# VH-VL binders against Large ribosomal subunit protein uL10m (mRpL10): the designs that were tried, part 128

Target 1, 224 residues: Large ribosomal subunit protein uL10m (mRpL10), of Drosophila melanogaster (Fruit fly) (q9vpl3)
Amino acid sequence: RGKINIQRPKAPHYERARVVAVTQPKYPELPKAKSCFKTRAERTQQQQENPYNEIIAREVRNWLDHSRLVAFFHLSSITADDIFRVRVQLHKQNLHLKSYGSKIIEQAVKNTRYEAIVPLFHSNHCIVFSPDPEKTAALLRIVRRVPQMVLLGGIVEETMLSRNQLVAYAQMPGLHAVQAQLVQTLSQAPGHLIQQLQAHQNSFVQVLDVHAKNQMNEETPKST
Short names: E, the ipSAE of ESMFold2; O, the ipSAE of OpenDDE; V2, 0.75 times the mean of E and O plus 0.25 times the DockQ between their complexes.

## First folded at step 11 (VH-VL)

Design jj5 (from jj2 with light chain T97S; framework fv_imvotamab_arm2; at its last look DockQ between E and O 0.25; V2 from the best seeds 0.65)
Fold by ESMFold2, look of step 11:
Structure jj5 (fold): chain C 224 residues (1-224), chain A 118 residues (1-118), chain B 112 residues (1-112)
Amino acid sequence: as target 1 above (224 residues)
Amino acid sequence: EVQLVQSGAEVKKPGESLKISCKGSGYSFTYYWIGWVRQMPGKGLEWMGIIDPSDSYTRYSPSFQGQVTISADKSITTAYLQWSSLKASDTAMYYCARLGYETSLDYWGQGTLVTVSS
Amino acid sequence: DIVMTQTPLSSPVTLGQPASISCRSSQSLVDSDGDTYLSWLQQRPGQPPRLLIYDISNRFSGVPDRFSGSGAGTDFTLKISRVEAEDVGVYYCMQYSEYPWTFGGGTKVEIK
């Protein structure tokens, strides 16, 4: 009756989650102080859903590993049309705008040198990835006209940079070797906010927001 | 070389569902968006929407919002266009195309002809 | 919506002679940073569209140099300096500067 000429595709992620759920204990040991009884159906549902967080975290790790430029932004309220325009403008420059939850970011950077970035994702945010660190100038040019995106800092060639350091990096004339040397020099004086992020406390988000406002005033192009 | 290979022509009746595919090869699939374009018989081109396969971010043309579903499975480098209930007015050629960095819709699939008739 | 208006609708030309296709947008296709969002596509009979020109004037890979694009702001032109038999088809301009993305109505080029 409702015969369809499309064969049902096999859903590998769902089947992988089902295999993992079958091989995992159905009744996990809970902490004594927080022990809660759950039905067998609820435990099975939770076990199946947990593997999808790992799949997304693996995707974030892959983007981090393959991106020589990563920039972090606080994201204010923005229309669907405006964010689409920004995503298209960024994509034209091989810049890839994404947003992830804090728990996914924490899981993705666990056991890496980037654990300090987790507090940046307490509030509404977005991340821009690119394999091309030379596109930093294009990134900043595009977002300077998007007040809803507030630059917090970034990673260039696996080195964490403050907002001011990233802006300075973008303004340097571009031989790749000169830019790599500059990134190393700038990272030797990291901002105080980066060190505070290593503690993974939510109060760092408020300090970053104040710092972002100050840096917006300092990032205004200056004439001599 | 960059290639987009679409699924074969379809003949359907009104009310039936359909999912057509566009398989990308020769490039890093998650770094490029895939757009879908309709061409009615003897008519011009119409943008239907676009998807970023890396996170499934989608945007539909207003004329097609709620009429079709665009999706992607990056594990097999494939984008999809799907109808839950076809209409005779859906009879058209459907193209997928890749959004390049400077080059706009630079590589196009061969097209999938969908015919919907009683 | 940005309306893309193409003229002429049909352009019969003598083999070896030039052809010129006009496309006008209802608003500028250049953003505040100078980036451009206009492309020209060719669709030969029975074939999918193919990219000819991007960013107003840049030829895509494999496109012969008899194809050229020009224009500014809202007025754009595709020129074929010497029309050859394989140039028969329909040509479309396309904008992707603003949502929704739109095409011109097409210009049919054919040999007299």
Scores: ipSAE 0.790, ipTM 0.919, lowest interface PAE 1.0, mean pLDDT 80
Fold by OpenDDE, look of step 11:
Structure jj5 (fold): chain C 224 residues (1-224), chain A 118 residues (1-118), chain B 112 residues (1-112)
Amino acid sequence: as target 1 above (224 residues)
Amino acid sequence: EVQLVQSGAEVKKPGESLKISCKGSGYSFTYYWIGWVRQMPGKGLEWMGIIDPSDSYTRYSPSFQGQVTISADKSITTAYLQWSSLKASDTAMYYCARLGYETSLDYWGQGTLVTVSS
Amino acid sequence: DIVMTQTPLSSPVTLGQPASISCRSSQSLVDSDGDTYLSWLQQRPGQPPRLLIYDISNRFSGVPDRFSGSGAGTDFTLKISRVEAEDVGVYYCMQYSEYPWTFGGGTKVEIK
């Protein structure tokens, strides 16, 4: 009686495989969780009907004005559960993921320094806000694992950055770290200079000492 | 100090509507999410849902989806849990809790007891 | 849904003695970044829940040192090094790694 290899069950005979394939309960595919993000059409419709568009626009502006880190993403098809997960992850890092209609964004940034961002919002998009620019690395780390979120660019410390620039920024040591390094370097510079200046003098003195010792040895008459 | 203060105990009949509140203070209300948790008498904790008060983004537990509505008014730093039609089975203690940064549900309200009886 | 299983259901403890509560998840609570979304909550009689531990082992502000959390993956433990009278209550583990968030069934800590 051949030991049933439980670890690698032999593929059933073709006929049995067919029967198993047909008898496998087709669990109704759980309705593909509708994207938690309203389609552009839905958002546009909602914006037309929403008397609070001005209020929302003001809110967006407020976010922009008070954020030191703003990142813009294209959002592809994502489930509500997945986006919620990402939101939670971002929230834990004091990163705030928001989604607004294009019209609202346009209204919010009209005649402001942020007007240049309007072209980024032609498709499904989301924005991440943070008061802390040091969270850029954390943001990119989180989003890197979310293929549905494509980084388009951002604003850091009131400077608009391309995708590549934002990535580069995230790789830089924090401002404090850089400052600390600078201070350290500056503090070491005088010491190093002094050492270098003294090194030549010390070497000269050593050479002179050796010379003096040699002369003294030559002047000592071998008392036979 | 961070505080969540909930509305008082409610006694209702089946079929009645109810809206209970959770007021946050001592922190920036719009920057933190508020979750709701049910605790039936003598039972454990059940996560109901959560809201981002800044834009009223809401997620529900599947068990509570369509059964309750979570909302917030950021102008008065208040989150709400409401029923359109109460059932006897809704008798429970309801807690609101803040979702903190780096932490989890870090601050809790004192709870609102809801009693639904014929 | 992630099922959180706590053991024991009841833990009678003598004052001054240690207590240990276990929580097992039906699946790993570790995300792709290595973060684990597990918290421990304490609920004293007649009081709301209180956060004790977050991210497996981090004590929340104001939580005494006698409370410690440990574990990895699917197995987690809350320990009380020396149980005090004020520690009487029900303890819950909570995962918020996956939707929906779920709690353990609770462990009642009582004084013998």
Scores: ipSAE 0.788, ipTM 0.914, lowest interface PAE 0.7, mean pLDDT 87
ESMFold2 (binder alone), look of step 11: mean pLDDT 92; pTM 0.945

Design jj6 (from j1 with heavy chain D52E; framework fv_imvotamab_arm2; at its last look DockQ between E and O 0.38; V2 from the best seeds 0.72)
Fold by OpenDDE, look of step 11:
Order: C-alpha cells, then structure tokens, then sequence
Structure jj6 (fold): chain C 224 residues (1-224), chain A 118 residues (1-118), chain B 112 residues (1-112)
C-alpha cells in the first residue's frame, strides 16, 4: 500500500487533471478594486474645457504657494482601501495627498517658477503637500511601505530636488538640530582657542619652573 | 477656538429627504477631515463615513454606503449629511467630528437629533 | 470589521476611587508602520463625545491628568486614578487602524 506522499502529491492522471481543471470553481475574480484614482483616460475626458479647470488650477497654485514641502509621485494601481489608509496616515502628519490631471497642472504652473514640474506629470501621479518641510522624513517613512507610490522628486523650501536629493534631505538633521549643533560648535570654538593659547603659555611656565628649581638645587652648597 | 456647529433637530416622516449640516470655525476647514457618527437612542457610537473638504474625497462605512451622502462646501466651511429617503430606523443623534493632526476625532459638533416617525 | 469589546458594561465607582475600563480588539491594531490608532472618548449625559486619549496613551489637550491610557496589540485600558463627579458618563474606545473605523460598545461609569 504505497505511502501517499502528502507533501508532493503525484500529478493526477491526464484525464483526472482535466476534470479537476474544469471542475475547479472559477471564483469570480474579485472586481479589480477600481483604482480610487481616475484612469488617465478618465482624467483626460474630464479635462474637457470645463470652466472648473481654472478653479482647480487656482487651487493647485494655492497649494504650491502655501507648501514648503511638495513631493511628486508616480501612482500605480492602488485599491481604495490602500489609498485611504495612506491618506489618513499622511493627514496625521499634516501631509495632504492630491491628484490632478496633467492639463490642470500645466495650467496651474504656467508662467510660474513651478513650470519645470510639468514633465513629471506624464502618467498617473499624485502630489503630497505640506506647510512643514520637517515632515519630509515622515512622508518618506509612510510612502516607503506603499509600493504603488514611487517618488519622482519634490520641492523643499522653494528648491526643486531630485528623488535622491529629497531622500538625502530627509536624512539630514532638522534645521533646528543643525542650528543647535552649529551654535554648540561655535560656542566651543572660543574655548578651544583659549585652551590652545593657554597650553603654550602653561608649557612655557612649566619649563621655566623646572629651570628655576634646577638652579636652586645647584646653588645649595653641599655643607660638608 | 475650534468649533463645529450642527444644524438643529429635525422631525420627519418616512420617505422624506433630509440634509443636515456641520459648520466648522476657528481653523482652516479645508485641511481637516470631517467624520460623521450615528448614535441611536440609548445605543453606542457608529462610524458612518468621512470627507476631506479640500477635494471632497469621501469614504463611507460599508454599513452606510448608499444609505447616506456626505458632502462639503469649503467656501462656507460646512459639511453635510443627507438622506434621499428617511426610514424610521434613521431616528438617531448624528455627530460630526474633525479628524485632527496627530490626534483622532478631536473636536465634535453638538449633535443633530433626527426623529423619523410616521 | 474589527470588533471592539469593552468591559465592564457598567462601572459603579465611589468618588475618589480609581476606575479601569478595558477594550479588546478582535485583531491587532498595529499597522504596518508599527503605529496603533486607538482612542478613548468620553460622553457625558446629554453631551457630545469628547476625545480623551489618542494613540493609546496620549492625552488630548485639556484632559485631566487623572486619565491615562495603556495597552498594546489587542488589549487596551483606560484608567481614571481618582473618579470625580464630572467623570460620570459613557466611555468608548475607537480604532481607526483599519477601515471601517469602529467603536467599542461603551462603558457606563456611575457614582455609587
């Protein structure tokens, strides 16, 4: 009675395999969670000459003008639940995730200092805005676990940064920390200088003392 | 001071439509999410859904999906909860609440009592 | 949906004595980032809910020091070190780690 190898069941006979293949319940593919983000096609269709486009463009401009941190992401297919989760996480950090059509972005940034960002918006994208540049590390932490969001670059303190630069920025100690460190370093500088200046003087005095002691010892007549 | 002020109590009949409001003040309304919570008489709190007023992004609880509509008008700093057709079972207190930064539902409206009776 | 179970349902307490309320979740409330989104709310009679604690143990602004939150994973506790008359009401735990957000059934704190 051959031991039924439960770990590597022998492939069923061809006929049985066919029956099993046909009798496998085709579970209806769970409706592919429609990306909460309108497809590029849907966005493009909505971007018809809608008087609302100007309003939205103005809104985008307002976001840009009031944000000290702006990050641009490519957005791949993401579920509604996942995007909501990310939005909530970002919100808790005063980070605001938005998605706009490419035409709206183009209109919004036309003849502005932000015009250079237009090439980043060729595909599905989202933007994260924040008034606080210190939240860059938090942003990267949150999105690191969201494979559907690919960082393209950003704007920090009115400076456009590449992906790598933004990552580097996030790793830097906060401005306050850097300032504190600078102040500490500057405060220590005079002390070190004084120590160095005094060290030479002290050394000289020590040498003189030794010389003086040696001279005194030579002048003490051996009273035989 | 952050305040959420809701519309007054409503008495309605089954089948009628209703829209109640929640007005935010003392903060930038567009940047904070507004949630809605139902409390049936003598019962606990039930999450209904949430909206981001800046772009009207809305997420409903499955239990309330299709039963109510959450909306916002950022120009007047007001969020809305509406029914197309009320049921007797909709009789409850309804609260709006703000989702804060680094916090949870940090500020609440005073509540709107909705009574649906034949 | 995550089910939040609170115990006890009712907590009669003598003034000046401590009170403890437990909240258990049907699954871990720790997200992928290690964050736990659990809050405690107080609802006094005839009033709207008020936030007491967020993120397990952080007191919200204006909340007295006698309120403290603790816990991890699936088990959470709200403690009142010394119950005052103004503490009478129903307390709710709330999770917002997973959607839909859910509340506990509530614990009624009463004065004996």
Amino acid sequence: as target 1 above (224 residues)
Amino acid sequence: EVQLVQSGAEVKKPGESLKISCKGSGYSFTYYWIGWVRQMPGKGLEWMGIIEPSDSYTRYSPSFQGQVTISADKSITTAYLQWSSLKASDTAMYYCARLGYESSLDYWGQGTLVTVSS
Amino acid sequence: DIVMTQTPLSSPVTLGQPASISCRSSQSLVDSDGDTYLSWLQQRPGQPPRLLIYDISNRFSGVPDRFSGSGAGTDFTLKISRVEAEDVGVYYCMQYTEYPWTFGGGTKVEIK
Scores: ipSAE 0.884, ipTM 0.957, lowest interface PAE 0.5, mean pLDDT 88
Fold by ESMFold2, look of step 11:
Structure jj6 (fold): chain C 224 residues (1-224), chain A 118 residues (1-118), chain B 112 residues (1-112)
Amino acid sequence: as target 1 above (224 residues)
Amino acid sequence: EVQLVQSGAEVKKPGESLKISCKGSGYSFTYYWIGWVRQMPGKGLEWMGIIEPSDSYTRYSPSFQGQVTISADKSITTAYLQWSSLKASDTAMYYCARLGYESSLDYWGQGTLVTVSS
Amino acid sequence: DIVMTQTPLSSPVTLGQPASISCRSSQSLVDSDGDTYLSWLQQRPGQPPRLLIYDISNRFSGVPDRFSGSGAGTDFTLKISRVEAEDVGVYYCMQYTEYPWTFGGGTKVEIK
């Protein structure tokens, strides 16, 4: 392989080679392993890597399909103790914190209306899922004291909401009918939401493009 | 009906490996965490660790970090507790329990008695 | 680590009389949201633990109303208003507000 594709989770060229070498059987420990073109261990590792990505993508689809609330966050460096505390607090409210690679998110949302969210995951991030959209206020209250988690936006009742729209939604009454009515009203302006997501997506693509050019050892200083 | 069914009692010798299981049923397995709790003979309860089966996120009590492995296979709604090398001091009853949202460790398995002797 | 201290270690009680079990934490169990993750478990002889009370005072499904929990901060109490024969066993408090999660040492309730 030649050039690096920055949009996928990647390892350095040498790291990819090391991972493959580490997973290969050691010779001459078994006669079949020494002479075999494809050992049981090699087949298992290769199979795990390919079906692992699809299994994870299906899990993301399943969470998206069964979650009436989805919130996206940028995640800065955080200690193991702090993230555990946050995960417990979220779990108490039926809120489920997850993190996935951008390639897996792209695979999960392909051929769906949510494809525009993919650029949000090019850097450190986390997603919070819940079947309970009325838990949005609890989510924002918990995260308010976690500066490492910065709200980017979300999905409520299958409608994409900006950060400000999600905050406004969280301050509404807790009745399901009222919340559903508000989400329907906000979705009546889909053009503004699409434009915001497209601009955000373009910004992430531009950052990735500049990074890829610099990795080719071309000193091409670019603004923003 | 929410149930956690654990694997049967084990009698082992020091140095042997062991993997015990906890199968959940009657609920959405991936929405709940599974914790493991040790009870040494005639003693109280000790938290060993917790796993979120949906992404295999785990956290161990410091007393058990590096001593055991907690894992889950959500395709068969099962959590596991595993030792690579048992010690006589591992003789105890081991429980799995579900961490419910807006509750606590709410449903418990029947326990797996592990006896390590000789 | 948060130490959970239970008293008494043993509580022999006449059938039909009340029992009171204390649990004290070495630190406040109130999280940043003002919630306290304190629960009470019952372990009958030869049985696994079962949840009685969560979040200090909320009875879990199927738990009789003779069980009640109270307390705040560092001092918590489980009360059994009228002890019945089926209430014999060991009672544990448990906190999971802070890592690592910890249990009290247990209080044995038995009929005199």
Scores: ipSAE 0.795, ipTM 0.921, lowest interface PAE 0.9, mean pLDDT 80
ESMFold2 (binder alone), look of step 11: mean pLDDT 91; pTM 0.939

## First folded at step 12 (VH-VL; framework fv_anetumab)

Design gg1 (from ea7 with heavy chain T98R Y101L D102Y, light chain V29I; at its last look DockQ between E and O 0.33; V2 from the best seeds 0.56)
Fold by OpenDDE, look of step 12:
Structure gg1 (fold): chain C 224 residues (1-224), chain A 119 residues (1-119), chain B 111 residues (1-111)
Amino acid sequence: as target 1 above (224 residues)
Amino acid sequence: QVELVQSGAEVKKPGESLKISCKGSGYSFTDYWIGWVRQAPGKGLEWMGIIYPGDSDTRYSPSFQGQVTISADKSISTAYLQWSSLKASDTAMYYCARSFLYWGEFDYWGQGTLVTVSS
Amino acid sequence: DIALTQPASVSGSPGQSITISCTGTSSDIGGYNYVSWYQQHPGKAPKLMIYDVSNRPSGVSNRFSGSKSGNTASLTISGLQAEDEADYYCSSYTSYSDPYVFGGGTKLTVL
């Protein structure tokens, strides 16, 4: 009795194979989750001057105008799942990850102060927006674990920064912390100044007293 | 200094409810995740779940889903782990730990809360 | 249950270098660089020693180092000291639904 090889079942009879082939639920090929970013980039490249592009361009402008922190990233072979994961983390820090086509960006920043960013958008890119420049450190901390996101540069407080400048900015103590330190230092300064001024005055008085004493001693006639 | 302080040891009977706490200090409590990790006596570490106190986003391990409830009160920088009905198998050390990222490392840990469930 | 595999125990003499391995799959250690190592002394909470495969938190001795090859992460402790005697746990990201998977732990004994 031939051992039924359960690992390599004999091909079913032709008729049975036909029935199985026809009755097999054609599960729609799960759309290969084209990374939302690739599909969007491809869609944006094919979209002719569509009224829709103008709307999106306005949105981009609005984000740029209302953001105090803008960071530009190159995306290298990132999955939709990875993007989603990062997006969630960014969002919790009030950082908004957006992706736009290069043409849309060009249209959005044309004849604006942001026109200089256009050369950054030659490939797959994303932009992170935030109303809070203090979140720069948080942003960098999050994206550091995402090697597929390469920081290109950014805009902080209306100033365009290189990658290195942005990193340096993130390492700086917060403006408020620096201000607080400054205030503390300034508040201590008057005390020190007063002490120094008083020290000089006291020294001067001491010198005068010594001088006065010496003069009094010289005026005492040697009673021979 | 960053610190997580947990509530004291608990001795309970099967069927009783319990809520233990983890208070964070020395950092922005709403900007970090708080995870809960179980360690049965003489056993390894088991992730139970995690909460983001800033928006109360809560995630559970599949093994602990429906078995416990994780919550947080951001006003007092405190995270909670609670049972509606304890089992003897719940006897363990429970740790809270901080993570900046949902999938990130736990950089600071509480001292642990020993929960003993015995008849 | 996706578990990372660690040796149950390792031992070494003072001054030696020891390595603890943590073996996973292509879906965890092999797929991501999100491996962490924790040290736990008896009766104490775990302490983060390594994160992101090879990074040391502030305050952790440079005697501790981490690496990864394929599906296996490794913790190396150089210049073994008595204080290093502890349990060591590896962890890795696996999926969004289950972001933390721990190894079974390794007991390190300093002879």
Scores: ipSAE 0.670, ipTM 0.844, lowest interface PAE 0.9, mean pLDDT 87
Fold by ESMFold2, look of step 12:
Formats: sequence, structure tokens, C-alpha cells
Structure gg1 (fold): chain C 224 residues (1-224), chain A 119 residues (1-119), chain B 111 residues (1-111)
Amino acid sequence: as target 1 above (224 residues)
Amino acid sequence: QVELVQSGAEVKKPGESLKISCKGSGYSFTDYWIGWVRQAPGKGLEWMGIIYPGDSDTRYSPSFQGQVTISADKSISTAYLQWSSLKASDTAMYYCARSFLYWGEFDYWGQGTLVTVSS
Amino acid sequence: DIALTQPASVSGSPGQSITISCTGTSSDIGGYNYVSWYQQHPGKAPKLMIYDVSNRPSGVSNRFSGSKSGNTASLTISGLQAEDEADYYCSSYTSYSDPYVFGGGTKLTVL
């Protein structure tokens, strides 16, 4: 109050809608059920709310398509002020904290390889999106200090990773070091070098995907 | 090899302005908060405020809001604490310190800048 | 402003264990696990000894440990040594417009 802050010229205000307005189009709020007693027409009307869910699902699909890093968390009881300060800290690292309903997630991943993530959203949750998979280490460093956010797993370069695989990924060398490893591997491969580099990248991601599926199948979610 | 090097001691008169500095090295300066902590002679530590040089996000203790200005110049990896008009009660040691999270610990500290304000 | 209460001084003999308390409220120590402890020798800058209630940074002796119960955090120094003689400050995050508060400090004397 009275402070000059070019990044926040007004007093700080905890508001998810303001953060969303900066980064993506705002969608209309879905109509809410108004009473404990419902007629047949009211039940039909609430089922017709599905078109609004598709608009929001499109934005989730866009986030998934444009994010090379996606991390899923169970979210324990936390105040709005506390989750907002975490969101601000994450945003400074190009990490975008979001929440969506399970039906919206289901619509967003419909007919995609990511349909297996839907059960993660039956309970209270949050998702972190980023175009920068190298920010995985920064993400984990931040959330280690936020016990209300329990890592469930993630998606890196279109590959599903378990919690342990995501932690291991964060410890891998940077893109330049990984790219040097790929070039070393390609020195033994014939044919189109550019296409084989992309195939190597896809093969590496597919190996992680198979391993992530096995790890997810072996792990029982510890969140309630 | 993280290092925070502060500007030298200052002797000032009441009403004068002052700007002291804290230069960070050995880490990504724009990815960490820099906090300022006051210690009056023979007294304890007092948090004044904190800045994130990456976007200039600045937070002040209610006790110091309006009394000082915290700023940073990320091009030279330097944070600043400044007064427009010093008071004798501003006599203290001033530390800068680094934190990864603004709600977290200060893991590295500067050597301190002694500011003496007397008629 | 939020104040964290520490004893003004504590003392112990070499080889003993001592505990320094830091008492706050449910809005800081009781509500968050962001308690830190700093050691300050005369004429020196503070040094981080404990963060997140009980974690030691690299290079800090395992003789230093931290804990909390309710609204009170504790720093325990086992096997007390002469070089442990210093001032010790606790700190905590609070949610009151993002203030970061220190305790008043505890002077540890090694007898």
C-alpha cells in the first residue's frame, strides 16, 4: 500500500482470474445449480451446460499442446493466499499453475494418448504447465517447500512420467548435454540425420512413456 | 561460490540521502530474491523488505514501507537500499541476503554496510 | 507487527546439549513450516543453520538440530563447543502482507 512496483502497480490482490486474464482468454462461468430440489427440466438444463465445458476443455487442450512440461499434483487443504504466493513464484520461472474439473480434463484429453490422466483429477488437484522442460528442476525445488502440493507424475515431451521418473528427469543434463548425447548416438545410425535426430528424440520419449506406464501401474496413488 | 558484496561504510548527517548497494555473483542473479535486514547497534535483526530482480517485484515490511526504497539493476547484478532523508535512528548495520523463495530462508548474506547518522 | 519470542540468553558447559526456544503464533510458526535459525558471531554476518524447521544446509554440523511443537520452534545444539558462543535468531514467514519476521535473538554463552 503506497509502494511503487512496476510489476504490480496496485496493492497485491489474490485473484486467479487476474492471472488467467494475463495468460489466456477468459471463459464464461458455467451456470450453477440453484436448489436442493430439481425438476426434470432443471436436470436437463444442467446437462446442457456441457457446451461451456467444451470451451474450457479447448483451452486445456491448448495448454497440453503448447507445454513440453506438465506436472500433476494432489492439492491438500491450503488457503487462497498461500496457493496464490506459490503461483506467483512458479510464474517467475515460466511455470503456470492451473486447476480444472475432471469432466473438463476428460473432454480435453478425449481421443489422445493422455486419457489415462483423468483419474488424477477425481480429488482436489492442481496442474503446472510450462513450455520449458528444463524448468522441471526449478519446479521441484519450489514444490518441495510446499507440502500441500504432492507430486503425482507428469508429461515431458509428450511422454507420461511417474513421480520418480520426473524427479530423475530433473537431474538429467541440460538440452545441450542431451543433444550432445543424441549426436553421439546418431554417429552409429545411417540415413537422414535430421529425421533420425527427431526419431531418436521420439524413441527416447517413447522409452520413458513405456517406463512411466509401468511405474504408474505399480504405484498406488497416495493422495486421498 | 555465491557471493554478496556490499558497499562500504557510510557516515552521514540527518536529512542527507543515501543509496547503498549489494552486488551478487556466482549464481543467476535474476532467479533469487534479495532481502534487506537492519541491525541497530547492540540489537537484533529486523526484516526490511525483499526484491526479485528478474521482474522488480518488491515487498516491504509494514514497519519500513515509505521509509526506504528497494531497487535492483539486473544488468550489473546489483540491488540497492536507499533513503531520501536519513534520520539518526537509521544508524545501523544493513545486510543484504539471498533467498530462493520469498517465504523461505536467507542462505547467503553480504558482509554488511554500517550506516552512521549523526549531527 | 508479529514478534517471535526467544530467551535473551542461555548458557551451557562444553559437551552439554542446550535448547533455544522460539515462540510465535498459529499465524506463523504454528501455521507454517518455514522456520529458520541463524547464527551470528560478533562482527560477522548471520549464517543459516536450520531451515524449514529441521533441515541443515550443507556444511552445518549435525550437532545442530531443529524441531517445532505447536507454536514453538526449538534449536538444539548437542556437544556444545566454545565456537558455538554466538547470537542465535529464529525467523518465520507470516501471511500478514508478506512480512518476514525475526525473533529477538538469544545470546549463547559457553561456560
Scores: ipSAE 0.593, ipTM 0.797, lowest interface PAE 1.7, mean pLDDT 79
ESMFold2 (binder alone), look of step 12: mean pLDDT 89; pTM 0.926

